# Ledger of designs, part 34: VH-VL binders against a0b8k9r932to1074

Target 1, 143 residues: a0b8k9r932to1074
Amino acid sequence: NNLPLDGIVFISVRDEDKAEIAEVARRFVNAGLKIIATDGTSGYLRGSGVPAERVRKIYHGSPNVLDYIRRGEVKLIINTPTTKQSVKDGFQIRRSAVDYHVPYITTVQAAKAAAEAIEKALRGELTIKALDEYHREVRYRAL
Key: E = the ipSAE of ESMFold2; O = the ipSAE of OpenDDE; V2 = 0.75 times the mean of E and O plus 0.25 times the DockQ between their complexes.

## First folded at step 21 (VH-VL; framework fv_modakafusp)

Design j2 (at its last look DockQ between E and O 0.79; V2 from the best seeds 0.00; counts 0 for: pae E 2.6 > 2)
Fold by OpenDDE, look of step 21:
Order: structure tokens, then C-alpha cells, then sequence
Structure j2 (fold): chain C 143 residues (1-143), chain A 122 residues (1-122), chain B 107 residues (1-107)
């Protein structure tokens, strides 16, 4: 439920969103967050000059994204629907996100809102409006 | 338009094997997992398992584990469900169905085949 | 496995009546609950996904609510064409599981 100011952001997005998410990811990195991403996403991010660690698929063993989530290291997930992702892995990641109360974002607009909120927070300019916008866009398991 | 067209009705004896098909059109076959659902006469729906047409990876419900084989032929955009060691209890309508996965929507089955009736009798 | 308990198993109501079906999950499934309509001799049809989202093309008289373990499906004004069996289905975890169904008939 909290706005992440440190930790890891897991990103897995569809091809058409990668360009915009690259900019968002850059903002996250500049804010001090670490990016881990699926193969295709991480490749694109790195190609765009954004540091992103490739995280192995769940069925390829540990460490994978589930490990990072369970360790409390992943603070935010950005996942826009893609037909290329493993559905099985998706089920596990999504379940873990819910179980461990990791917020997830499913739209580019929400991702941008998150980046803005984080930047404002770091500058001490966080407003109620910015927080409301962030919380409106972010999904997570109710406490 | 998306269409899932299944093969025709089957009549089998106990112990036999049945293999039914589900041909898809209107979308990229490999983009979505193909699910199979069993419905015994007058009973509810029961998920059997799925296949990832792209990788061939499968997941089966425990009830059918060891007897069901779900496959996909990307050259013909056709998924198959093979059920062996048939029993009278396997008499049912079998549906293929595709789902859309997302963190927001879950995994609803938005496209279904018309169903294939399998009758197992001695 | 997650068990889905659906109630009632059957009901009969008059045209125009409000119909309510409930589905209870054996554990918290967040909002990953879908509702299907199945008419006699036909394949199921998705009506509601994510507990409360109306599938495209579905009449607005259909709705869903709930989260966690308790969910409700509602037909605000029952129509003759709504004669069918309705099923809930959880998509929180594998294996995917369905409720037992509710047969809806018109008096």
C-alpha cells in the first residue's frame, strides 16, 4: 500500500508498452529503485540505457521473481497484459503479489503516475492528490 | 471472429481411448493457452487442464492426471485432448476454451468450443 | 484445491424478479472470480469477470459483487431468455475450479 522509495520493481510489459515503460523505469532508477524484468522487457530496457536485471522464469529455478517477492524485496510490480508471458508463471507471481501485499500496476498511465508520485515524494512535494492518484491506479490486496 | 470448432461426438467402450480436437481461428493460436473442461450429464463444469500451444507445456488437474494428454498442433491451429482408460464416469461433454490472463482480470474463459459429447458404454 | 460452494443449486422466479446467486470460496481469492451462463445444450458463456466486471455485450441486468471469499451474482430483472445454469469459477490459483452451478427457471 505504500509508495516504494527503495527496493525492487518487477516489470513485465507487452511490446507496445515497452517504449513508455522504459522512460518510467528510468525515472524509477533515478529515484533509487532497482529494476528486474522478464527477458524481453529487460532486454528492451537495457537497450534503452535503463539498468534492468533479467530475472529467470519460475520454472528455471531460483532465484526468480517469487523469491524476491517472498523476501520482501519487490515493492512494486508493473505488468501490462501480454500474450507472450507464461500464464503459469503469471498465476504464481500474481498470487504472491496478493499474498505478500505487493502492489501491482497494469497500465502505462498508472506506471507514470507512480513515477511521478515517487519523484514528488523524494523532493518532499508529495501531495494528497498525487497519493490519491497513485492509490487509485495501483491494485493490491485489501488489508 | 474467434471460433473454436470441436470434433464430433464419440462413442467408446470402457478401457478405450478418445481423442477430440479443437480447431481455432480468428486469433494467433500460440498466443493463448488452450483449456479443456469436462461436464458430465446434468452435472457441473470441471477444469481438466491446459496446454501452452507455443511451448507444449501442460498442466492437468489431479483427477485426470495420468489419463489425460493435452496437445497442440501449431501447423493446423488445433488443440487435442486425449483421455485414456475410459470409464463410464467419463461420459460427458468436453469443451475447449481459451482464457485471457491479466493481473486485473484473472483468467476468464471468453471463448468456448461447441462441446464434444463422449459416451462410454459397454 | 480451492472449493467453490455455490447456492442455491436451483431456483424458480418470475419474469422481472431480482435473482441472487452466491458463491463462497474455501479461501481468499481476492477478486479473481468469474461467472458464466450456460443455456441448455450450449457452451458456457462468460458474463462477469474479476468479480464485478461485465463482459462486453452482456446485458446490464447482470452484475457481480464481492471479494475475498464471498461473492454474489445478480440478475436485476429476470428475463425469459435468462433460463440457464449459472456457474462461478475461481481463477486465483491452480487448479481452476467451478462452483456447483445454479439452475435458474421461470415460474
Amino acid sequence: as target 1 above (143 residues)
Amino acid sequence: EVQLVQSGAEVKKPGATVKISCKVSGYTFTDYYMNWVQQAPGKGLEWMGWVDPESGETYYAEKFQGRVTITADTSTDTAYMELSSLRSEDTAVYYCATGYFSFDSGYPFDYWGQGTTVTVSS
Amino acid sequence: DIQMTQSPSSLSASVGDRVTITCKASQDISNYLNWYQQKPGKAPKLLIYAASSLQSGVPSRFSGSGSGTDFTFTISSLQPEDIATYYCQQAYDLPLTFGGGTKVEIK
Scores: ipSAE 0.765, ipTM 0.903, lowest interface PAE 0.7, mean pLDDT 93
Fold by ESMFold2, look of step 21:
Structure j2 (fold): chain C 143 residues (1-143), chain A 122 residues (1-122), chain B 107 residues (1-107)
Amino acid sequence: as target 1 above (143 residues)
Amino acid sequence: EVQLVQSGAEVKKPGATVKISCKVSGYTFTDYYMNWVQQAPGKGLEWMGWVDPESGETYYAEKFQGRVTITADTSTDTAYMELSSLRSEDTAVYYCATGYFSFDSGYPFDYWGQGTTVTVSS
Amino acid sequence: DIQMTQSPSSLSASVGDRVTITCKASQDISNYLNWYQQKPGKAPKLLIYAASSLQSGVPSRFSGSGSGTDFTFTISSLQPEDIATYYCQQAYDLPLTFGGGTKVEIK
């Protein structure tokens, strides 16, 4: 089971998705997960009442998202597409996620499915169908 | 319609410098990194590096480090590749290319310029 | 740097034949592998990204498979307009690197 029931979720999403992702992040926090996010996303989450630790861009040094991934602390990455993200940083984060076997999600609908699966697991209601839906939306290191 | 239109063919002597332009239309220039690719006659494709038009951030392949400069002018939506200290093996077609980075899809190049032939001859 | 070894360098096949091209990476690149088609005198054209995803407008006779280090590109039934050179390219890590290309001809 690769369902993240504890640990850190890294969130960095485009502006259009922030409102929906804030509600997903609240569900993760209620489930006992912790949130780290880049400045823009972390600011939005905090303004919405969702606790989130700010992480720095990689070129600014520590602590940044690579530090958390390399220590095995990040259990899930949620990153929705944006052209405004540094592509160089994107390559570094993606490489680290693959190297350290961190699953990632790139759509709001997949993020909602993950939250539902986690909530059902906590209630003891997780089904084979719910696990199958979660796994179809979450990418692993090897395809 | 997305278009990447490159400057015309050039003939240069060894030791000279060439600067090729790539004018963009049909999308927001600052939203996409611009890449440059070399193709020597009868040979394969070789990535040279990129620039982020918004920030000026660059990355160069080691083979071209120290000789290549990739820039972007956001006032004209034009990227440039400058290659100095030209050698005969720099005779090639040069392409500008761009694409969308994603964790899922990688970084495929959706759009390519028509290519610019540079001939380095004594 | 990640080296991409593409095989064969060239091939000849008849119209309707199944054509297979392989690409091997010097290290695990997950599925971050693209395939391009280049016709003489033209810019490359993206056919397949993420190892197996067809680009919009690409005929279904083209397909890709593989992950890790070993990748395969297939034309299920070769057509006359498929005469071109085909390139793989990894997009896993910098610098981006291409295979040496495979020239496909009709015999």
Scores: ipSAE 0.404, ipTM 0.773, lowest interface PAE 2.6, mean pLDDT 87
ESMFold2 (binder alone), look of step 21: mean pLDDT 92; pTM 0.946

Design j3 (at its last look DockQ between E and O 0.04; V2 from the best seeds 0.00; counts 0 for: pae O 7.1 > 2, placed apart)
Fold by ESMFold2, look of step 21:
Structure j3 (fold): chain C 143 residues (1-143), chain A 122 residues (1-122), chain B 107 residues (1-107)
Amino acid sequence: as target 1 above (143 residues)
Amino acid sequence: EVQLVQSGAEVKKPGATVKISCKVSGYTFTDYYMNWVQQAPGKGLEWMGWVNPESGETYVAEKFQGRVTITADTSTDTAYMELSSLRSEDTAVYYCATGYFSFDNAYPFDYWGQGTTVTVSS
Amino acid sequence: DIQMTQSPSSLSASVGDRVTITCKASQDISNYLNWYQQKPGKAPKLLIYAASSLQSGVPSRFSGSGSGTDFTFTISSLQPEDIATYYCQQAYDLPLTFGGGTKVEIK
């Protein structure tokens, strides 16, 4: 599902994007999606009143984000660029997401568009315009 | 203006060690990973590895493992690449280059040093 | 390791010609492919990232396309200042790897 209506969203974003992403994540939770996030992002989200489960870094072992992806539980990834995350882990996560056909979003603007599209789908208001805006900003390898 | 300024050319004998510096200015040193790239005379580019200046995370490509150490010093905004047990085939130009990871940016090398020529001769 | 096969290894063309360079990956790399230009004695310069995105300040006569295993770099109208060697580079997985390069000359 390129536009998830249920399941888990993995969120890992740079500090500058955390405030806007927290509002997007709240909209996902209100829509019935669950959030998993890395240490800094999960802390920020919980501090903002958004339920988010912390996932282990890959080198700490299981369960980590790769485990959730491989089980088919992660339906969407939101990841904005940062040097605070391990790039080696980033390559592993991206490769796994491509191999398991998990769509990803790399900008706050695309994340906002995805939240709006999901909300409209839940109300039966999904339009070609909303799908077009979402697809323009989402990059993924999916069938 | 972003600048990556590398140390000067070096002539070494086989078996010696070379350490090349890459000093950064014009951006926050910890905002980019620092990569190292080898180019032998008349040959193509070959990635050697990287360091995260903030965390010290490092990666060395398998071809160079055991001989290459890549480090960063945030007190001087300088990255280093040290190549030991030099061989004649290590004669090359060595570049430092920045990297910035995103799922959609393809980890481009958008800022490069001027290159450091290392000549290994008996 | 992901092998990048670049073709041709060299070419000569006239000013104003369309120039096309190909790069083939040994496995599917999605769009994680960059193109660089290197003039003699200079560091490489990024032209195109993520297969088709033009880097800031790069002339629009340069373009890239492709996804998966087959990628194309095009100079729509060759200029004298475009004499250089061009390299593709994959960033799908570690280690990062480059194509062998394509030397472009004016005939």
Scores: ipSAE 0.536, ipTM 0.814, lowest interface PAE 1.8, mean pLDDT 88
Fold by OpenDDE, look of step 21:
Structure j3 (fold): chain C 143 residues (1-143), chain A 122 residues (1-122), chain B 107 residues (1-107)
Amino acid sequence: as target 1 above (143 residues)
Amino acid sequence: EVQLVQSGAEVKKPGATVKISCKVSGYTFTDYYMNWVQQAPGKGLEWMGWVNPESGETYVAEKFQGRVTITADTSTDTAYMELSSLRSEDTAVYYCATGYFSFDNAYPFDYWGQGTTVTVSS
Amino acid sequence: DIQMTQSPSSLSASVGDRVTITCKASQDISNYLNWYQQKPGKAPKLLIYAASSLQSGVPSRFSGSGSGTDFTFTISSLQPEDIATYYCQQAYDLPLTFGGGTKVEIK
């Protein structure tokens, strides 16, 4: 359960979470991470001045988020449940996260904790408390 | 050779329910989503929704929500579209259609059924 | 929903003429735009996918261009067998949506 200090973060969140996640995403970008996101999420992020590349939905074929995961490029997943998300797509993303050992975050609070931990790590200020908070919120969903 | 063969024409009264089928051959049924498209007489094409034959998960366009049920039977490689509470404006040709899931392809409908005419009249 | 505005709704041209149809998306759909041909009494047929890719078996007189919001479908030299209604379709997001269609006739 490694803290990502580089690589890609995949973000797909509910509409009500996008405002808070935009701040988190900004912190990731400032830390040197890259953002890929689903259409709605990426659009919001860009509109908020946060660079985010649009990633193809799974039903649009390859390359999609699963391909990025399988390539080892995605180092963190932030995915808050949404009614617009296919059950199968969600399952596939979670499965891939487990198979490829990609931290999977499902709450805004966990996302914030991750950002803080990453920032502290880069500054060499990572504390046990910060790590505990991060690990407490980061999950690998069981199948 | 890929073929989508739909059931025959239907004549229904208002308020009735119609269920039309689309049997596929020439490819693995569960590999691709099956779409349904409505075309009223002299009008354009309108996407109704799709079913994932592998999972049974469906997406129905808002216009048809509550009245349309899309299903798939993997044992017979057949997709179904059921439309209830029929109205005169439901008179149309209905097509099943499918295509490859590919970023480069932009999910076009490569294969179409021959269409099923549904007439709703008193 | 993504609205697809297609123009013109109909046109009449002579054999050999260059025919141009436009399709405008209400938002950026990248290249997730397909063009279909529908002849009277027949199911639609895919001609162009991914905005500019020619479907296998389709004559080279058919072409597509564009990206983002503005797209163009072209028949370089209209043939009698091209009498049909043509539709654009976005496959960028759900629900999938079609343009209103363009009926092409021969003078």
Scores: ipSAE 0.017, ipTM 0.634, lowest interface PAE 7.1, mean pLDDT 88
ESMFold2 (binder alone), look of step 21: mean pLDDT 91; pTM 0.938

Design j4 (at its last fold request DockQ between E and O 0.48; V2 from the best seeds 0.64)
Fold by ESMFold2, fold request of step 24:
Structure j4 (fold): chain C 143 residues (1-143), chain A 122 residues (1-122), chain B 107 residues (1-107)
Amino acid sequence: as target 1 above (143 residues)
Amino acid sequence: EVQLVQSGAEVKKPGATVKISCKVSGYTFTDYYMNWVQQAPGKGLEWMGWINPESGETDVAEKFQGRVTITADTSTDTAYMELSSLRSEDTAVYYCATGYFSFDSGYPFDYWGQGTTVTVSS
Amino acid sequence: DIQMTQSPSSLSASVGDRVTITCKASQDISNYLNWYQQKPGKAPKLLIYAASSLQSGVPSRFSGSGSGTDFTFTISSLQPEDIATYYCQQAYDLPLTFGGGTKVEIK
C-alpha cells in the first residue's frame, strides 16, 4: 500500500472500530491530512474532536466520495467491514478505488501502523530538509 | 443457526403472477441485503436483484425490470420476490441468498434458501 | 455487464485425480471472484471467496487462484462426494454475474 503524506483520507468503519479509528484519524489530521467520512463515521469523529467532512450518499448525487476518488483527491481509504454499510455504495467505492489505484486499509491494526509510519516519515522528511538547509548554510560560510 | 426458508413449489399458467417468500432466522434480518437468483432447468445461475431490508431500496437486473418486485417485511423477517406476466421460460428454481460485503471478501453468498420450483405451463 | 466464461462445461475424472476449472472475466475484476459448489437438487454452497480464500469448513483439497481476468479452481484429489456443478461468480461490479458452470462427474 501507498502511504499518503498529504491529501484526503476517506474513512468508513464499523461501530466497534470507531473509537480506535478516531485516535488514528486525529493523528492523520495532526500530520496535515484531511478526513472525509460517511454519515455515522463523520458524526463520531466530530463528536470526538476530530475534524471530518461528511460525504454525500452516492444516490444523492455529486459531490460524493466517487467524485473525490475520480479527481485523484482521495489518497487513502480506511474501511472496516460492517453489516450496516450500504452494499451498493460499497461496490461503487471499491470499484472506483481499484480503478483509480487508491490504496485501502481494512483493519484497525493496519490503520494504526499507517499513522505511525506517516508520523515517522514526516519527522524524517523534516530532518532531511533541515539537514539540506544546514548543508547550504555550511557551504555559504565556506564560500 | 442461520436459516433461509422459502415457500413451496408453484404451478402457474402464462400471464399469471407468482410471489415467493424467504423467511429468515438466526441473524438480524435488517443487517443483510437479500438477493434473488434464478436457475432454469439444466442451466446456470442468474442474479435477479436485491433488497436492503432496512431501507426497502431495491435493484433489479435489466432482464427482469418491469416484471419483478422485491419486498421485505421486517415484522416477520421475510423477503418476497414477485414475478408477473409469467412466461414458459420463467420455469425455474428460484433462490434467496445473502452475504456479507467487505472490500476484502467481495460479496460471496454465505447462505442460500432451499429453492422454490416454479413451473409455468399452458 | 461483466461476462464470466467458465471452462470446461463438463468433465469426467477418476477418484484421486486433480481437477482444474478455469474462469475468465471480460474485464479486470481484481480478485473479486467466488466459487460455489452445487450438488444435484441442492442450493449452491460457497467454497472460495476473494479468488483464493477458503470458506470455513471447506476441505483443503479445494483451492483457487488468479487475479485480473484469469482464475482457476482446483480439486487436488477428487472424492466421490465432489460430484457437483461448480460456478464462478464475479463480485466486482453490478450486476452480479456467474459463469456457465462446470459439471464434474466420476468415471
Scores: ipSAE 0.540, ipTM 0.808, lowest interface PAE 1.6, mean pLDDT 87
Fold by OpenDDE, fold request of step 24:
Structure j4 (fold): chain C 143 residues (1-143), chain A 122 residues (1-122), chain B 107 residues (1-107)
Amino acid sequence: as target 1 above (143 residues)
Amino acid sequence: EVQLVQSGAEVKKPGATVKISCKVSGYTFTDYYMNWVQQAPGKGLEWMGWINPESGETDVAEKFQGRVTITADTSTDTAYMELSSLRSEDTAVYYCATGYFSFDSGYPFDYWGQGTTVTVSS
Amino acid sequence: DIQMTQSPSSLSASVGDRVTITCKASQDISNYLNWYQQKPGKAPKLLIYAASSLQSGVPSRFSGSGSGTDFTFTISSLQPEDIATYYCQQAYDLPLTFGGGTKVEIK
């Protein structure tokens, strides 16, 4: 559950979360992180002025998010539940997150906590409270 | 109210083909994968495969590959499971089932059809 | 494939008894384990998801615990209407796989 200070954040969120996640993503970008996202999410982010690279669906071939995960480039996954994403892709991404020890966030609240923690860390102002909040919200399980 | 209504019981001879339907209501058919589960008499549950009704993409368990075809008709909100080259071992109740996927909840089958009994006998 | 070993295969208990069923996965499946109840002639019914989350409308006497490879399903006080076969199911990876089931009867 390391706090990502560089690397790629993969984002795939439901429509109702996109507005809030756009702000979180903006904070990530300003902090030096790179955003890759599914089609709908990336489109919204770009439309909101947040740089986000569209990553193809897994069943459409490589390169896809799994490739980035396996390369160790994805440092955090933000995935809020939605019926608009491939369930099969979800299974594979979830497995890869565990296999490659990539933490994942499933709520907007947790995403905001992550952004706050990252910003504080970069300023050398990271507190135990902020870190605890991040670790409490971020999920990770090793096999 | 969500409902999965399957077609009626089938009696087939060995070597024949059976096609079971599962009509859904109460939710957007294309939003959820449809799964098929086999249960032989007095035995446990076995996942056969699933379909993404929106794209038509399917996955079939290795045990059933080559004999099972899963399809979906979005115009009628109906999923189908076709099993060919029927054997006596295929005698079972077949269920359609669907659920919600998330990183937190996993993938539970929230809704099930009532089941379709298929009897294969000479 | 992930094998789910469920035990016992059957049990008989009295009304009011605490019933415990175990499910062991052949590999770590995190908490992606579901429990179903199937009554004779009926489709399975979801009781527990994510190892320990109670499905809406399910009585509180049903519970689940565990993570990784070892999981437990519990009926705190067995009721007559609980006569059924219970199944665990992993939803960690494809193919989805079920335990062998536990038939619960009342003495």
Scores: ipSAE 0.840, ipTM 0.933, lowest interface PAE 0.6, mean pLDDT 94
ESMFold2, look of step 21: ipSAE 0.532; ipTM 0.806
ESMFold2 (binder alone), look of step 21: mean pLDDT 92; pTM 0.943
OpenDDE, look of step 21: ipSAE 0.808; ipTM 0.914
ESMFold2, fold request of step 24: ipSAE 0.524, 0.507; ipTM 0.809, 0.799
ESMFold2 (binder alone), fold request of step 24: mean pLDDT 91, 91, 91; pTM 0.934, 0.934, 0.934
OpenDDE, fold request of step 24: ipSAE 0.838, 0.836; ipTM 0.933, 0.930

Design j5 (at its last look DockQ between E and O 0.56; V2 from the best seeds 0.62)
Fold by OpenDDE, look of step 21:
Structure j5 (fold): chain C 143 residues (1-143), chain A 122 residues (1-122), chain B 107 residues (1-107)
Amino acid sequence: as target 1 above (143 residues)
Amino acid sequence: EVQLVQSGAEVKKPGATVKISCKVSGYTFTDYYMNWVQQAPGKGLEWMGWVDPESGETDVAEKFQGRVTITADTSTDTAYMELSSLRSEDTAVYYCATGYFSFDSGYPFDYWGQGTTVTVSS
Amino acid sequence: DIQMTQSPSSLSASVGDRVTITCKASQDITNYLNWYQQKPGKAPKLLIYAASSLQSGVPSRFSGSGSGTDFTFTISSLQPEDIATYYCQQAYDLPLTFGGGTKVEIK
């Protein structure tokens, strides 16, 4: 439920969101976060000058995103609905996110709010408003 | 308009194999997994499994493992469900269904075929 | 597997009545619960997704609520065309599983 100030952000987004998410990802990187992403997403990010490590699909073996989640390294997931992702992988990733209390974002707007909140936090300028906006947009379940 | 059109009713003997089809139109076939759902007469719905038309990868519920083969033909935008070693309890209506997956809303089945009745009797 | 227990199995109510159906999951599936309507001889139709989101084109008299393991489907004012069997379905984990269904009839 806390804002990630370090660690890994996993990103998998649909094509129409990649341009905006690239800017968000850039902000994450500048904030000290590491990006891992699916094939298409990582390719786009790197093509845009944003460092992003390609992560294996779950059915392709380890290491994959589940490994990073289970190790507590993934601190945030950005996943906008896309037809390009494996549904089965999606189920597993989502379950792991819940099990390991990893927040996930499903909209570009929420992603931008997260970036803003993180940047403010790093500058010691975090406001209740910024935090509320983040929490309103981020999905998180405590088991 | 999205349409899932299934093949016609089947009558089979025990031990036989049935293969039913589900032809899709109105969307890109490979964009969505195709699910199959069984409904015995007067009973509820039971998920059988799915296929990813793009990769051909399948997942079948434990109850049907070993007897069900789910496939997809991208050249005809048609998914298939083959059930072998038929028994009387396989008498049911079988539906193909597809939906959109998202992290925040799960996996609802937005579109359904009209169903295919399979009757297994000696 | 996640078990879905739906109740009641059947009910009869008058036109205009409020109808309530419950679905209980064997584990926490917050947000990942769908409701379907199946009319006689027809395929199921999605009415509610994500526990409380109304599918496009579905009348507003249908609603869903709940979280955790307990969920409720409601028809605020039962109409003759609502005669059907209703099913809950969890989409939290595989295998996907459905409730046993609730047959709704008009008195």
Scores: ipSAE 0.719, ipTM 0.889, lowest interface PAE 0.8, mean pLDDT 93
Fold by ESMFold2, look of step 21:
Structure j5 (fold): chain C 143 residues (1-143), chain A 122 residues (1-122), chain B 107 residues (1-107)
Amino acid sequence: as target 1 above (143 residues)
Amino acid sequence: EVQLVQSGAEVKKPGATVKISCKVSGYTFTDYYMNWVQQAPGKGLEWMGWVDPESGETDVAEKFQGRVTITADTSTDTAYMELSSLRSEDTAVYYCATGYFSFDSGYPFDYWGQGTTVTVSS
Amino acid sequence: DIQMTQSPSSLSASVGDRVTITCKASQDITNYLNWYQQKPGKAPKLLIYAASSLQSGVPSRFSGSGSGTDFTFTISSLQPEDIATYYCQQAYDLPLTFGGGTKVEIK
């Protein structure tokens, strides 16, 4: 599981989770990530002030979420499944996510943890970059 | 609480058609895809296909394409599997089964019907 | 199609023995593997999902492990009621496919 620091997050969640996920999605946007989502989720996010692009379901044709995944644009998937989602679409998205090495998260708890980890990694990445630049300029002697 | 109740055993001649029912109770029928599984005598399990009761979306495994029709009737909470042009090798137990799809769990079948034995003989 | 090779095809063991069944996938299926128990004349019953997750109500003597292509199902202490055929099933991609089964008998 590589957490993304840039790129697109695909979000498709059950109604019960939309309020909590909207807060998570806001944290992703503030961190510089973009959101794509299915109809109901994208509508909720936009209504909550979170910019999100609507994507088509797979059987409605291109462009759909598979196109974004195959181009390497989707860096994280958040899907809290509902029994009402298309199982066939679920298989296709999951297979594509595995094939293109896209991590996925299936609970609100994990989504909140991911947002927090991304925020800390941005702080820690600045520290790591500064340290890495220092070490690139310093050579160690071999014994 | 959850029950999948299948129609009774059938004896058919080659070339005939059989239609097996699977009546659901204890959950919202339209919330779950219904799957069908064949088990020939002394053999393992083989997935035949599925239907989404809400939309009518259906898929049939390649081995069974052209002979199998899988449907759902939301007015009776009943799924059907119809197998036409019966052959002796279609003698088997047929199960309906359902489960919960997620990226984490895959698609395990939590609930199974009791099975329907179909015998195809002259 | 993803082929599932299950071994052994049958085994006999004594009550209390540790029983191990293996399942090999023809390609990497990550952890999308389920284990079912089928008693004679009965429908299959889900025991393990996602390779290692125990289904609710299933006794803790049943366990599963593995990822990728090689999977193991274990009964830690065989009981008389465990006489059954056990099947693995991949749920990585369609069509869903099952292993050939392992018939477990008591000596």
Scores: ipSAE 0.556, ipTM 0.824, lowest interface PAE 1.5, mean pLDDT 87
ESMFold2 (binder alone), look of step 21: mean pLDDT 92; pTM 0.940

